# VHH binders against Protein BPS1, chloroplastic (BPS1), part 3

Target 1, 306 residues: Protein BPS1, chloroplastic (BPS1), of Arabidopsis thaliana (Mouse-ear cress) (q9lmm6)
Amino acid sequence: ASSISKLVPKEKSDILTVSWMKQAMESLCETHNGIKTLITDLELPVSDWEDKWVDVYLDISVKLLDLCNAFSSELTRLNQGHLLLQFALHNLEANSPQNLSKAQSSLDSWKQHIVSKNPRIENCRAILSSLVQTLNLPKVKNSAKGKVLMRALYGVKVKTLYISGVFAAAFSGSSQNLMYLTVSNELPWAQSFMEVQNTMNAEIKNIFLSDGLTVLKELEAVASGVKKLYPAIQQGSIDPISLQPLKDSVTELSNGIDLVSKEVDCFFKILLSGRDTLLENLRSMGASTLQATSPKKAAGKNYRGF

## First folded at step 6 (VHH)

Design s32 (from i5 with N31R; framework vhh_7sr4_2)
Fold by ESMFold2-Fast, scan of step 6:
Structure s32 (fold): chain B 306 residues (1-306), chain A 118 residues (1-118)
Amino acid sequence: as target 1 above (306 residues)
Amino acid sequence: EVKLVESGGGLVQPGGSLRLSCAASGFTFSRYAMGWYRQTPGKQRDLVADISSGGSTKYGDSVKGRFTISRDNTKNTVYLQMNSLKPEDTAVYYCATDFIGWELYDYWGQGTQVTVSS
């Protein structure tokens, strides 16, 4: 198996990483773009959907956009922290008492920044809980194509909810955001998904048991590097060679955050475009329906009384 | 009318060969990845082989070097050539389509029984 098996990295310690998040979000972008191709290929227009499905889709899509906004907010916040790290590294390289003092201040600000909570990320728990309540495999009658589409949409929802839960857990530092989804046993991938979910969730819980500053591997590497330098900073002398591991970790984190940000932005645009297309289609359907019914509402004379 | 119809299963002696076929209809076959899975009673479905729309192939560890997956886009058919069959290859073999990813939204056929026995 290709796609779903890639959700479990070969090294379990790599599960909560910005590298994994980039790949997972890229996978979501591919998945949601793929559904548009499937709808087109099956020639099953939204006009064939039940009213309830349209309303549910619109509610789900706005909640997914809210999740994207929360994730983008956190990635922006982490980039603000990166600026503090760059300033600190510059001052550590200068290696004078004045510059070491500036570096210490910047690192202290960075540490406080990283441990602070993001209210938008805190709100993800409520959004995810609401989305889980809508998770069901719809019954489709009189349409083989509709059945294929509904099964695909169900799978997309399961994948989206699970990955979003991992993102929320990683950004919030709380395992309470992890999804424990039950999947319809009529689907042949149900067992494989449950195994992936169980393996991922077990390892994520293990990572949360560590006493680090954060659960994201690349961010924790930076935090560990900073912690190792504090004694040297306080005694007033820094070996320039000892800065390279921290510089490498900072670069790795920065590059990773940029890649995740790019994929989250891509996902947001895909969701927004899909929503706009659906709303435009609904407006067109409304006008067409009115025109179709108005001339056929036969006003023919009732001859009962005439 | 999305449909996957497997054929070519049967009884064969160890060391023998079989060729499975899966005829697809109701979608643009050439655009989607196709795969073969197998299931023994009481066990989960295992990936046997898959082939992308571009022709890239992947095989399960137990069948590498013995099985070959191929596709014919003009016939909307995917094949599994099985050589050097072993008793442990006995299973129901399923054709699957990955419409928008792998594992999470697959459509599966009815399956075809392969029995490897003396």
Scores: ipSAE 0.027, ipTM 0.545, lowest interface PAE 7.3, mean pLDDT 81

Design s33 (from i5 with T28R; framework vhh_7sr4_2)
Fold by ESMFold2-Fast, scan of step 6:
Structure s33 (fold): chain B 306 residues (1-306), chain A 118 residues (1-118)
Amino acid sequence: as target 1 above (306 residues)
Amino acid sequence: EVKLVESGGGLVQPGGSLRLSCAASGFRFSNYAMGWYRQTPGKQRDLVADISSGGSTKYGDSVKGRFTISRDNTKNTVYLQMNSLKPEDTAVYYCATDFIGWELYDYWGQGTQVTVSS
């Protein structure tokens, strides 16, 4: 089992890494699959499925899908930068004046590419702020099973918000996306979460204060490798051995981005599947009870669609 | 109805042993991680041990080598075998389940008192 304390890497410099992001997103996939399993395992009565927790889950999941789309957009953008790096490395290996000129132009384009802003990532702050506004533990009086599910959903939301905030901070290069969540002391895990949040946020702020082109460790390793090659490019000669560290860093970054992309895609699919299951269950329940509140909402939407 | 019912607590002499049991019902026990927490007066609850659905275990530093957590999925029960008990092990022990992972353990039983004294 994954521990909340495992979110804090042994080395402080490993907090904002593609490797950490892969593990954190994998953890979210496990957590959200757990909710789907819990809904099935609890066998909630038809009447309990009309409780406020359904609205909470559906509202959260739409916003999480938007966050996934923003993260996928940024990962795709970074992958486009990989082509510029590969073109540069090819030209550096050729080691002629014309090829070195092409390599420098490609590396300059790559630097501009990675520091440019992604509007999808900029929108993450608004989405996260909206999700924080709905971070309340609802009271469920009539169902012990419903209370269990609602408390579980609250914990999932806290975990998801915090990890998403770290992703948004890493991708935007802005600490303003870091979450400072408060949770009720009545929850048994509240202190463990607060300790992890405080430790992570302190180290993330330190990373943001450091001098660098990016805050993401693997990306900064590539940027640093590029910077070290400029004197050799200007001198008109490249030692092939001196290219290996950059090649290794580029490969590590590319592999890491691919792994994170796969986990984000997995999370997106889990969210869609969860939504589809709940919506289908609500439609089946509506047919059983003949209490069609959904058609009233659909009628209003269709009218305004004119 | 979701229930966690602890048993096996009591008074024991220093150096003695106790076995705590937690009977779970109302959910598919084998799918979820289970943990034992303890609380002493004036302190917050501490994780003593946990066990994943796959059987992987973790222990608090103060109990490593002395306590053993185990589970029986056919009986929907998690156990805590406590050996070489010390006065500082005196606490109310709580069984908890982690429905969503990441040690969020948001559903706890009523607890069982363990007192280690002469």
Scores: ipSAE 0.224, ipTM 0.627, lowest interface PAE 4.1, mean pLDDT 81

Design s34 (from i5 with A33D; framework vhh_7sr4_2)
Fold by ESMFold2-Fast, scan of step 6:
Order: sequence, then C-alpha cells, then structure tokens
Structure s34 (fold): chain B 306 residues (1-306), chain A 118 residues (1-118)
Amino acid sequence: as target 1 above (306 residues)
Amino acid sequence: EVKLVESGGGLVQPGGSLRLSCAASGFTFSNYDMGWYRQTPGKQRDLVADISSGGSTKYGDSVKGRFTISRDNTKNTVYLQMNSLKPEDTAVYYCATDFIGWELYDYWGQGTQVTVSS
C-alpha cells in the first residue's frame, strides 16, 4: 500500500516521472482489489446493495475504463517514438556523413512526434470533470456495513481521481487537468489528503513553469540529450563515448513506459473483472437487472426507488 | 457490524505510562492495517502510529522512541504502549483501520481520553 505521505517523493524532481506513475498505478490496482476483499469480509454481497450503490459503481467503473484506454493510447504513442530514437542512435554510432544525416532526420521526426497532441488525452478533462461532479460522500442510514463500504468507495474515488488527474496533466502537458478535490471534513484523513494535494499540486505547477519539451522527467532527460547532440551532428563528428548518457536515458524511458503500460493494463483488467462480476450477479437475479421502480424486489433485498 | 472499541485511557502525571487497547469486530482483523490517531480540540486528527497486516510499524515524529504499537491477531486487538508521557500527548485517541491501503484510515469508535497533567 502507498501511504498518502509517500505519494510526495523525497526528491521534488521525482514528482512527474514514469517511475512515480508506475508506483501510483500499482497502488490503485492494490486499492481496487482491496474493495473485493472488503465486500467479502463485510459479508455484503452485491445482491444486497441498494440500486443507487450499483449505479455509482457502474458509472465510476466505465469512466475509469475510458481513462485507462486514453492512458494506454498515450503510452503506445510514446513507445512509437522509441523506434525513432533507436534508429537515430544506430545511425549516430555509424558516424558517417550519410548516417548522421539520417540520425538528424529521425531526431527531428521524434521531436515532432513528442509535441503532437493526442485527442484521447485531451478528452480526459471532460471525463474527470464528470467524475468530480458526482464526488460526494453518500449518507447511509440503515446499514452499518453499507456505511463502511460507501466510505471506502468514496476514499477510493478520491485517490483514483487525484492520481488520474496527475496522469492526464503529465500526458497532456496542461496543468488544467490537475485536480483540486474537496474532501468531506467528516473523514479523519481529509486534512492529510488536502495537505498532500496542495504539496503535489504546488510542485507540479512549478514543473510546468520550467522550460522544456515535456514535463515528464525521463522524457525530458532524453529531449535534453538529443538537444546536446545537434551541434556535434552539424559539425559532422560524434564521439561514441558521448552517446552513452543518451542511450542510458532512452533505455530508462522505454523500460519505465513499459512498466507503466503493464500497470495500466492490470488496472483495466481489475475494473473490467469487477464490472463483469457485478453484472453477472445482477443477471442471475433475473428481473433485478432492471432499475428498481418497485418498493421491493426479492426477500432479503433492500431496493429504494426514485 | 464493523466495530472498534478503545480502552485504557486516563489521567497520568508527566513521565508516566499508559497502555491503550482496541478490540475489533465485524471484519477479518488480520487482513487490514491498523492505526492509532489522536485529536486535540480545534485540531485535525494526527496519525500516531500504524501497524500493517504483516507487522511492519511506523510512528509519528513526536512519539518515536516513546510509543510502541503492536497487534494480537488471535484476540483481534491492537495496542498502543505509551511511555514517557508529556502534556502535549493530551488528546482523545482513536483506533482506526485502513480498508483502502492508502493510509486513509477510518475510525469507528468513540475514542479514549488521555490526559497528562500534574
């Protein structure tokens, strides 16, 4: 489990990194798997949930799946850039005028690729805004177990929205995707979360104020390495030893993107599995797949209509 | 029903000791992280100490070396041993569990008052 305080890295420069993103997404996977354990532990099967709780879960999960698809799209796009970098590095090692010309062309193409916008990432803001509008702590009157579950789901939603907002800001290159969530003062962790949010958001804004091609640390390290090579390419002479830092940065970036991609895919599968289990349980209840318009549906069920 | 019941608080002189207990019920205790929070009037709740399901412990800076958190999974109980108590330790102490694994603890008891005065 990732503590709230551990979400703020020891080094401020590590806040917008693929390394942090891998850890944050891994933490979300653990948290969402924990909800399944909690439901079992509370002995509160889905068939006993109020229709409004089912609706909340289904609405949240479909929007989170859309966010995962957007993030996977961007990670794939960044990995496509890796091929351009590898081709450039191969040509730089060959160190002939013809190969240096090919290398420069590949690096120019890579720069254009990295600054291009991804429409799926641009759409993340609308999805996040929609999720924020439904962010409220439900009042549960008749179920102590339901109160525990709804408070846990609220905390999960807060965590997921904040981390997703950081991902969207990083991938879009826009601080407007950064979340400013208001948390109910009823919850003992409200102040701790607000402090983490304020600390993280302040530092993320500072990173956005810095000049650079991108706000992701590992990607910017590659961009800086590329920029340093242009004078040597123009002069027609590359020292092979001077290429090692760029090769190391390219490898670090590629490995990091692959690890984040794996965790995003894991999160997608967890969300999809949870939805499938919920929908299958509702299907096995027959007419209960329909919204509750009747005051009662089945013995032992608590359904509240509009 | 998920329930946490704190006990062991009281009035003690500076330099004294107290042992707090929290009896848990209504969930599989051994699967969850447990923590102790404290709150003084007009302030937010501060995490005092936590213990993971695996037994790893963490402490707030103000209590390191003085307090010890422990758990007994056979008794579904978490403990806080408080030594070298200071007036600044005066607070209501709450037992909490972390269902979501992000140290977003939820307390479920009314707490136990600890007062450190001469």
Scores: ipSAE 0.212, ipTM 0.623, lowest interface PAE 4.7, mean pLDDT 82

Design s35 (from i5 with A33Y; framework vhh_7sr4_2)
Fold by ESMFold2-Fast, scan of step 6:
Structure s35 (fold): chain B 306 residues (1-306), chain A 118 residues (1-118)
Amino acid sequence: as target 1 above (306 residues)
Amino acid sequence: EVKLVESGGGLVQPGGSLRLSCAASGFTFSNYYMGWYRQTPGKQRDLVADISSGGSTKYGDSVKGRFTISRDNTKNTVYLQMNSLKPEDTAVYYCATDFIGWELYDYWGQGTQVTVSS
């Protein structure tokens, strides 16, 4: 497993990047797969969990799936912007007055598209706030194995919430989504996490104070490239060689978004698989005595599950 | 039952050596990072050394060249060989494993006291 300290890039400007997001999401996939391994090692299959643990898991997992859907929606939206950039570049290469007019229109549309708000990303704040309200280290008195598992799940939840908050802040362009998590001081890793959180949050806030169309480095590189083309378009003359840096930035952004999308899809599948396996185990004839007990609904305010 | 049991601590004179052992049980030892951390009263817990499932090692700056971490997957044991001990090495030494990843060492032993004094 990758060190949490490795998430702090050497160059401060690299903190809010699609490259960082790919690495962070990949780390979440590893972490959630690691929990599956731990459950196996502890010989504590989900069918042996207490009803309240099942309810908490189902509530948390559906909210994490909603976060994945929001992130996938934004990544898809950014990829739709790629088509506008391709149309613009094609028209700039043609270098006629009519084609330059079409190019400017496409670039203006792209700029408007990039600054527009995504309601799914705005909804992430409510989801994250709901998850934070349930961020408690459970007291487990009846099972030594259960105590180990619940402490591990608490750490996984802290890690997931922090990374999700950074994603939401990056995609929304708002530091309001940035998490300031308080971790139980009885946990040995609490100080290490707090140091990383403080370092990352300080640098993220500095990036938000910088001028620019976006806070994502690769996306801002494309935006800067587009901005530099406007005077040439207005003059009615484009140097074909001057288009290469923008083409390179557009390709790098597209590749980066694709890699992040694949990791988000991986995380979604891990969460969905875990949820499906739990529900299938509860419904099967071989399931534990959990089937004989009516599970409680999630403790969330105004919860309307299933 | 998941257990990490440290042994080998004690009182030693400056310049001496100690070998700490940590016996692990209740999980597949070979799959996980193992680490040694130390804590003195009133100070933060510091990384002494850690070792990956594949044997890659990392050391804290203050112990590089003096301490060696190793593991024996057949015995489910991780070791810390401590050489050229200094008074500032006095601390409670904890064996830890990282089930979560990110070096969020979420399971710790009870610790073993190492005292370096004349």
Scores: ipSAE 0.049, ipTM 0.507, lowest interface PAE 6.2, mean pLDDT 80

Design s37 (from i5 with F27R; framework vhh_7sr4_2)
Fold by ESMFold2-Fast, scan of step 6:
Structure s37 (fold): chain B 306 residues (1-306), chain A 118 residues (1-118)
Amino acid sequence: as target 1 above (306 residues)
Amino acid sequence: EVKLVESGGGLVQPGGSLRLSCAASGRTFSNYAMGWYRQTPGKQRDLVADISSGGSTKYGDSVKGRFTISRDNTKNTVYLQMNSLKPEDTAVYYCATDFIGWELYDYWGQGTQVTVSS
């Protein structure tokens, strides 16, 4: 079978988890680091690229950075909710009328916090739609190396867009961000990708139709735990046994969010590094216009690129 | 220039064994996953086995327990040991680098024919 099946979790219901998101983002970091190595291995320096390719790369990369900023913003917002949960748990353990009142207030604040809209996440739909318009497999003539690179970049775009769409759908709580990508049939992985996309999208739609308060499994576990405690809080007594599952869920969610945040930060740094390298090479090329063609340019091996 | 060269194909009787080798030029492949794929006329290329740079392996359903993939990172070479061969294993076997994990680059060998017949 195809390696693309690695994106499908062992249990389909484990799609839309912070655990899956951590693995998916880690996979994107590996993929984008790999493309840098491929560019180097093909000895296809940036100075040999068409101006149009440079501009397209810079435009795509800034949009991907905007997506990373949106995702980091949402992860930070969810992590801010952790403090409200910790404060509530502390007061629930004290189990006095004033402490239960403080716990109730904190849980109400947390509930309001998690249902609040994040404008950066709402903007993801526009960014994703713009990126989809750049999803083309270009014809490359007179360059076997260029053909290999363009096919690899196309696959990287497909993978990046699909995973980003899942993140945006998860964080927005809206299936409008879910991608339905059409892939060129010229590529050996096209059919396998379509099958993975269809399988994952079907399960994601089922999750959105569920009675859950959120679509992220770990966040829903916390929300469910909070809901179970409300009647006991209102009656002025807490069963200590009822607190442990919520504590476990809160810890699992917090740890998961931290891991996803680290991977998103890694991806952001990879994208930023790529942009910085390209811009430095463009500055170097500008200075070179004052000189006769170098031996490296004459040989077609101008190493001022990546 | 990047080049993958397969060797070891041929005619073998059912129940026989064969070992394929794929040599990759340059050190650029030491950190890449490498794999074997096969194609029968009228069918799409199918994954036989792949191996990560660290040695983790994956096999196609039809070959599990019969085939073993291995690599020598110092030589940039990948091997496919084929045991208990069946007529349905008849195909052209291709070596490829699976850099991204999605078969997203065209570093393929020319292929080597394996025919399992009496």
Scores: ipSAE 0.006, ipTM 0.340, lowest interface PAE 9.5, mean pLDDT 78

Design s39 (from i5 with K58Y; framework vhh_7sr4_2)
Fold by ESMFold2-Fast, scan of step 6:
Structure s39 (fold): chain B 306 residues (1-306), chain A 118 residues (1-118)
Amino acid sequence: as target 1 above (306 residues)
Amino acid sequence: EVKLVESGGGLVQPGGSLRLSCAASGFTFSNYAMGWYRQTPGKQRDLVADISSGGSTYYGDSVKGRFTISRDNTKNTVYLQMNSLKPEDTAVYYCATDFIGWELYDYWGQGTQVTVSS
């Protein structure tokens, strides 16, 4: 297998699941922490970076923070739906005419809530489009360490954009957010990435062609469970055995959303920490340059935590 | 300066064995995954084996049971033990490292030639 093939879930049915999204976001956290380790190992402190690299990082990181905020907003919205599901399940278990009426009302509200649009998710398309426009591999001619770093940053950007596009597509219910990234032919992994992107995008498009309330597998399982209970609710009697699959699906969805939300929050904190460290290093450099004697590069080599 | 230096290649008869070594310098070796790739003329590079910083290994289907990847963090070296070599194993073997942990191997050594022929 190709090293990049781990982006493709082992089962095609695992594409567009909250389980996969948790793993994908976790891998982004690892990737962005890896940049800090690489900078340290290469002994390429911020003071040795070209000004344009710093500006590019700051611009990209702000846009990624905005994407994280949009994703957190949608996960919070889905968690509000969980409360409606819990209220419905409580009333279904009580199994009286008044409780079944309350349950139906709660499930109808949940369905309406889930199909409503989130303006922050709608805005993801504009953010992703602007990030794609800045995707380029810089030419580095006089630094072997700089070349390694720039190639690594390019790979990180490709991964981040692709995964973010899948998240935006999943949360918006629109394939328009899917990325079709063209990567530099200079990179030995370019063809492998294109093949993975093509395979995943083909399957995602197939999921979008399916009828359903949502494209997220765990959320659709809950929707299917709700749909199957409607005849029994309308007939005024619920079999407890008929409730268990829905209860299981609701629990799985809730746990999955919580895990994805924690990983998105982690990614947000990593991005914020990286920005703060960079800005503090830049501030320290500015203070040093106020002295008559130019600061020595040895001081820059002691920059840590970035 | 980041540097990967492969050694141990050569000419061997079918059924023979070779041990490849890759000496790494210029980065904290123990923090990164290391891999072996091979390339025959006219074909793309294929992942042969990799080993994570924690010691977990992966092997391509064509080499499972015949090749063993290992690392010595004290010596900053990754090894590929190749047993029961076949003519189809003839290739230039490259050592690579994945700095990001995304399994995108983008820094490579110069390669070492392995030829399996009678």
Scores: ipSAE 0.027, ipTM 0.480, lowest interface PAE 6.4, mean pLDDT 80

Design s4 (from i5 with D98G; framework vhh_7sr4_2)
Fold by ESMFold2-Fast, scan of step 6:
Structure s4 (fold): chain B 306 residues (1-306), chain A 118 residues (1-118)
Amino acid sequence: as target 1 above (306 residues)
Amino acid sequence: EVKLVESGGGLVQPGGSLRLSCAASGFTFSNYAMGWYRQTPGKQRDLVADISSGGSTKYGDSVKGRFTISRDNTKNTVYLQMNSLKPEDTAVYYCATGFIGWELYDYWGQGTQVTVSS
């Protein structure tokens, strides 16, 4: 199945990039908006949903919001490092002993900043592990429309978990966040997804075998550029030609982080909108109907899938 | 239940034309993307063309300029107009629909055979 080819980059080394992450997150936004459209199109009354499905949806969505907050936190932290790079570049251009000393100090601070651990990213593993435990294709007994919706939600969850795992692996620098999901064989796309997962995970493992400062291509390009400048700084001889590649890499990284941040913000808003719509629909059903679909009654109890 | 039924396949000489149709039922057709894929025995399925709910189209490199995908929302049907057919276009053509993205279509037709030979 070549049907998945667009999300596997033509150059496999481009899998762990801010460019890929922007594309992947944009794809998640489209997918979750598509589910909102599907729910509307099926005209499936909320009263037909079991209490446990509502509770699980609300629990899953808050965990996805927590993942978005963790990703936004890391993107903000990486963007804060941009100020250290800009200060260093300014001082390298001045090319006096005092300015070169300031530049070296700023680059050293940037390196320390980039390798610092983010507790929110560290927590992603626990969130993802919790979400994987809820990954089951539910049995739907009495509704053809309900079966369509539950299959769609299962697929969306598989896609969301896999992409989120790649993000967490990229940001944490740890392959432990990488997902190895098992998909129900009754779904026609199961084989295609497993092939994509296997291909991407093999290449991600290969990237993790690199001894670079980071696994993100654009960030590693900046780190490599910084490393190449240290001998020149120590010798007191900076050439403009030596600065241009680093300036280009810094600009590419900054632009990439900004684009990924915008897509993560978009995804967060879509998740909030979905929660608000569901909660408002429950409110609109009226008091007697709401008693049948109360989230409080089924939260975490005897749930068999997402 | 979602159903996709292909028709219009057959035997045609090189340089000829065929129009494939896919009749969809069981969902609100106008709101979902539709795709055409093809497969020869022993090979993976390749994207031929797809069309979004809004009418945006995408084509596989080997068919671009020769094939045209279109949809008729009043008839719940997606079409593939195939012109300037070549022997390498010989395959089983499948209609598909979905909403998961990643071109992971959940619903597929049974396929229609297209054979291009003299």
Scores: ipSAE 0.105, ipTM 0.536, lowest interface PAE 5.5, mean pLDDT 80

Design s40 (from i5 with K58E; framework vhh_7sr4_2)
Fold by ESMFold2-Fast, scan of step 6:
Structure s40 (fold): chain B 306 residues (1-306), chain A 118 residues (1-118)
Amino acid sequence: as target 1 above (306 residues)
Amino acid sequence: EVKLVESGGGLVQPGGSLRLSCAASGFTFSNYAMGWYRQTPGKQRDLVADISSGGSTEYGDSVKGRFTISRDNTKNTVYLQMNSLKPEDTAVYYCATDFIGWELYDYWGQGTQVTVSS
């Protein structure tokens, strides 16, 4: 039997974790770098691409850059909440009525912060829907190498769309962002992908049915820890030993967000580099074409002496 | 031109052996994972065995201990040695490569028929 082992965590409870997101984004970076290797190996430099291949690359890259910017925005927003958590923990350790009041205020602000909507993330649904509508396997004539490249790009697009949909769902707190991609039956891996998608989506939907503040495991662990402290804060007594699980959860979340941010930045740079290379090749070809078809060049051919 | 060309299929009696070969051309073979899949009548395509660019191998549960995958980067060829063949091994066997690095094999040969029957 075939399976996508790198996408499916061994424990289903590890779905929708910042740990999984780091691994998934790292996998996307590897996949998109692999396309550069494939283009080189097939001896199909960008200058030799058909217009339809250029359009596929150009369209997906712009929209993926927008998704990366949205994801980076959300990771930055979540990291801003870390300061509120650190301030609260500092005041909880001091364990005086004044400090407990400051801690509760900070935790209330943090709760409001994490449930607030990010407009950049809300816009992800429109971007993903637009990308899904362009998910077609192009027909390639007279190029066996071009057919291989187009099929590879299609597979990369399927992978990228699915993972991006999971990120958008996780960050928005809405299952409406989950992808239900239909893959061309002519591709032998289509059935394996559909089975993985169905299994992952079923588990993700189950997580969305929980009454948590968030669907991200590490963030919900912090939220749960915070919720457990409210009765103790209101009673005016905090056991310092009981704070350690929350401190550990806060550290785990912070480290996880930093690692995901690093991989999103990596993906952004790969996409930007690919786009810059394409645009530079198109400018070079445009300059040559414009020089060849310039009025001055055309005028020259009217002289019988040359 | 990118091509995967399978050979070595045929009719064999239960308990027999066959060696499948897949000749690859048109890409840097040593950079990519290679796999063997099979499709039995009325069922979807199943992974039989795969081998990474570095030589690490994995096998389907039903063939583990009976089949061996190997590659020769000098000859741009991947092999499947099939021993102790059973009627249940009857299938079209496909050679595949994973250009996208996702463990989803995305380019395939035409296939070679293996029939295990008395």
Scores: ipSAE 0.064, ipTM 0.519, lowest interface PAE 5.6, mean pLDDT 81

Design s41 (from i5 with D50A K58N; framework vhh_7sr4_2)
Fold by ESMFold2-Fast, scan of step 6:
Structure s41 (fold): chain B 306 residues (1-306), chain A 118 residues (1-118)
Amino acid sequence: as target 1 above (306 residues)
Amino acid sequence: EVKLVESGGGLVQPGGSLRLSCAASGFTFSNYAMGWYRQTPGKQRDLVAAISSGGSTNYGDSVKGRFTISRDNTKNTVYLQMNSLKPEDTAVYYCATDFIGWELYDYWGQGTQVTVSS
């Protein structure tokens, strides 16, 4: 569902979930595919400032690819934790003192794994800050089609930055990655976006005030389930019925991570395809045509956006 | 050249009906969502109705049950059928296309005035 209002879940506590992340990333994939269609439909001529615009686009797309790689790295890391949980559950089912000791060790390793820092996620703040510096609505004077495209690209960049900030906050466990984007009031959607941003950021900050192990709902459900088992493990007796809620939570988390991972991979491929298409178009046209526009009406206005 | 041209606005008495039309050109109309927004002086633009490329519709709470949005891809036209009009419906009505997704409508027509008054 690509509506901005659908990013605010029916129950606000569900904002920081792998389920929400799957939907948000799927929405980005739809949006970026839509831009490819728009570029084709508009049949836009090359601007005489095209070389600068191309460099800006290539720089922005590399940074977005780096964000995708960071997110994929974290999803892979969380999936590695799943293996520790499966090993622990196997040993808990065996219910011998030796197997309970192995289960305890595996759960302790899992807890350490979950709280450890991922350097690639830590780097996301620097990447996002760099992208925010380039968030500018370009002034386009001579082309109605160019104005439509540049405004659409600006909206896509706002959407991409906001969602990426939420992902970085969720994966890093730090609200400092949350975006507080200022959008031009000349855009009719500006107030609607600001309202969604303010509502979501308020609820996300509220979730960060919880003293759980993690801010991701499905991951915290697993952590809570693990915590509840420790007394029984220490007493050397596990009731098989008491394991089912944890097994259900582990399955839900695993399935959710897989779905988010597939959407992040899809987004990565869309970005890579866009770069390849641009580079092929430039090779086909040649350097002399990058500046080949009819004399522009206004003195050199630059495209600076996405 | 991307163009959206609204028509069908006018003066009508409370309880009356109007049908707005928006003729689109310069892009592949059938690929994009279309919407109607309205604006009164001193207020923000409000989404009145939206229709996806596939025909799914969404309405603002104040008009649900009274207004119907539809599209004709053979004519590159989106329509807004307005029934049981109220003085509060008085506004400039804008046709818009959603190139961005998210109902973040960014390209607008010139608008058409609807006035509901006795």
Scores: ipSAE 0.121, ipTM 0.552, lowest interface PAE 5.3, mean pLDDT 80

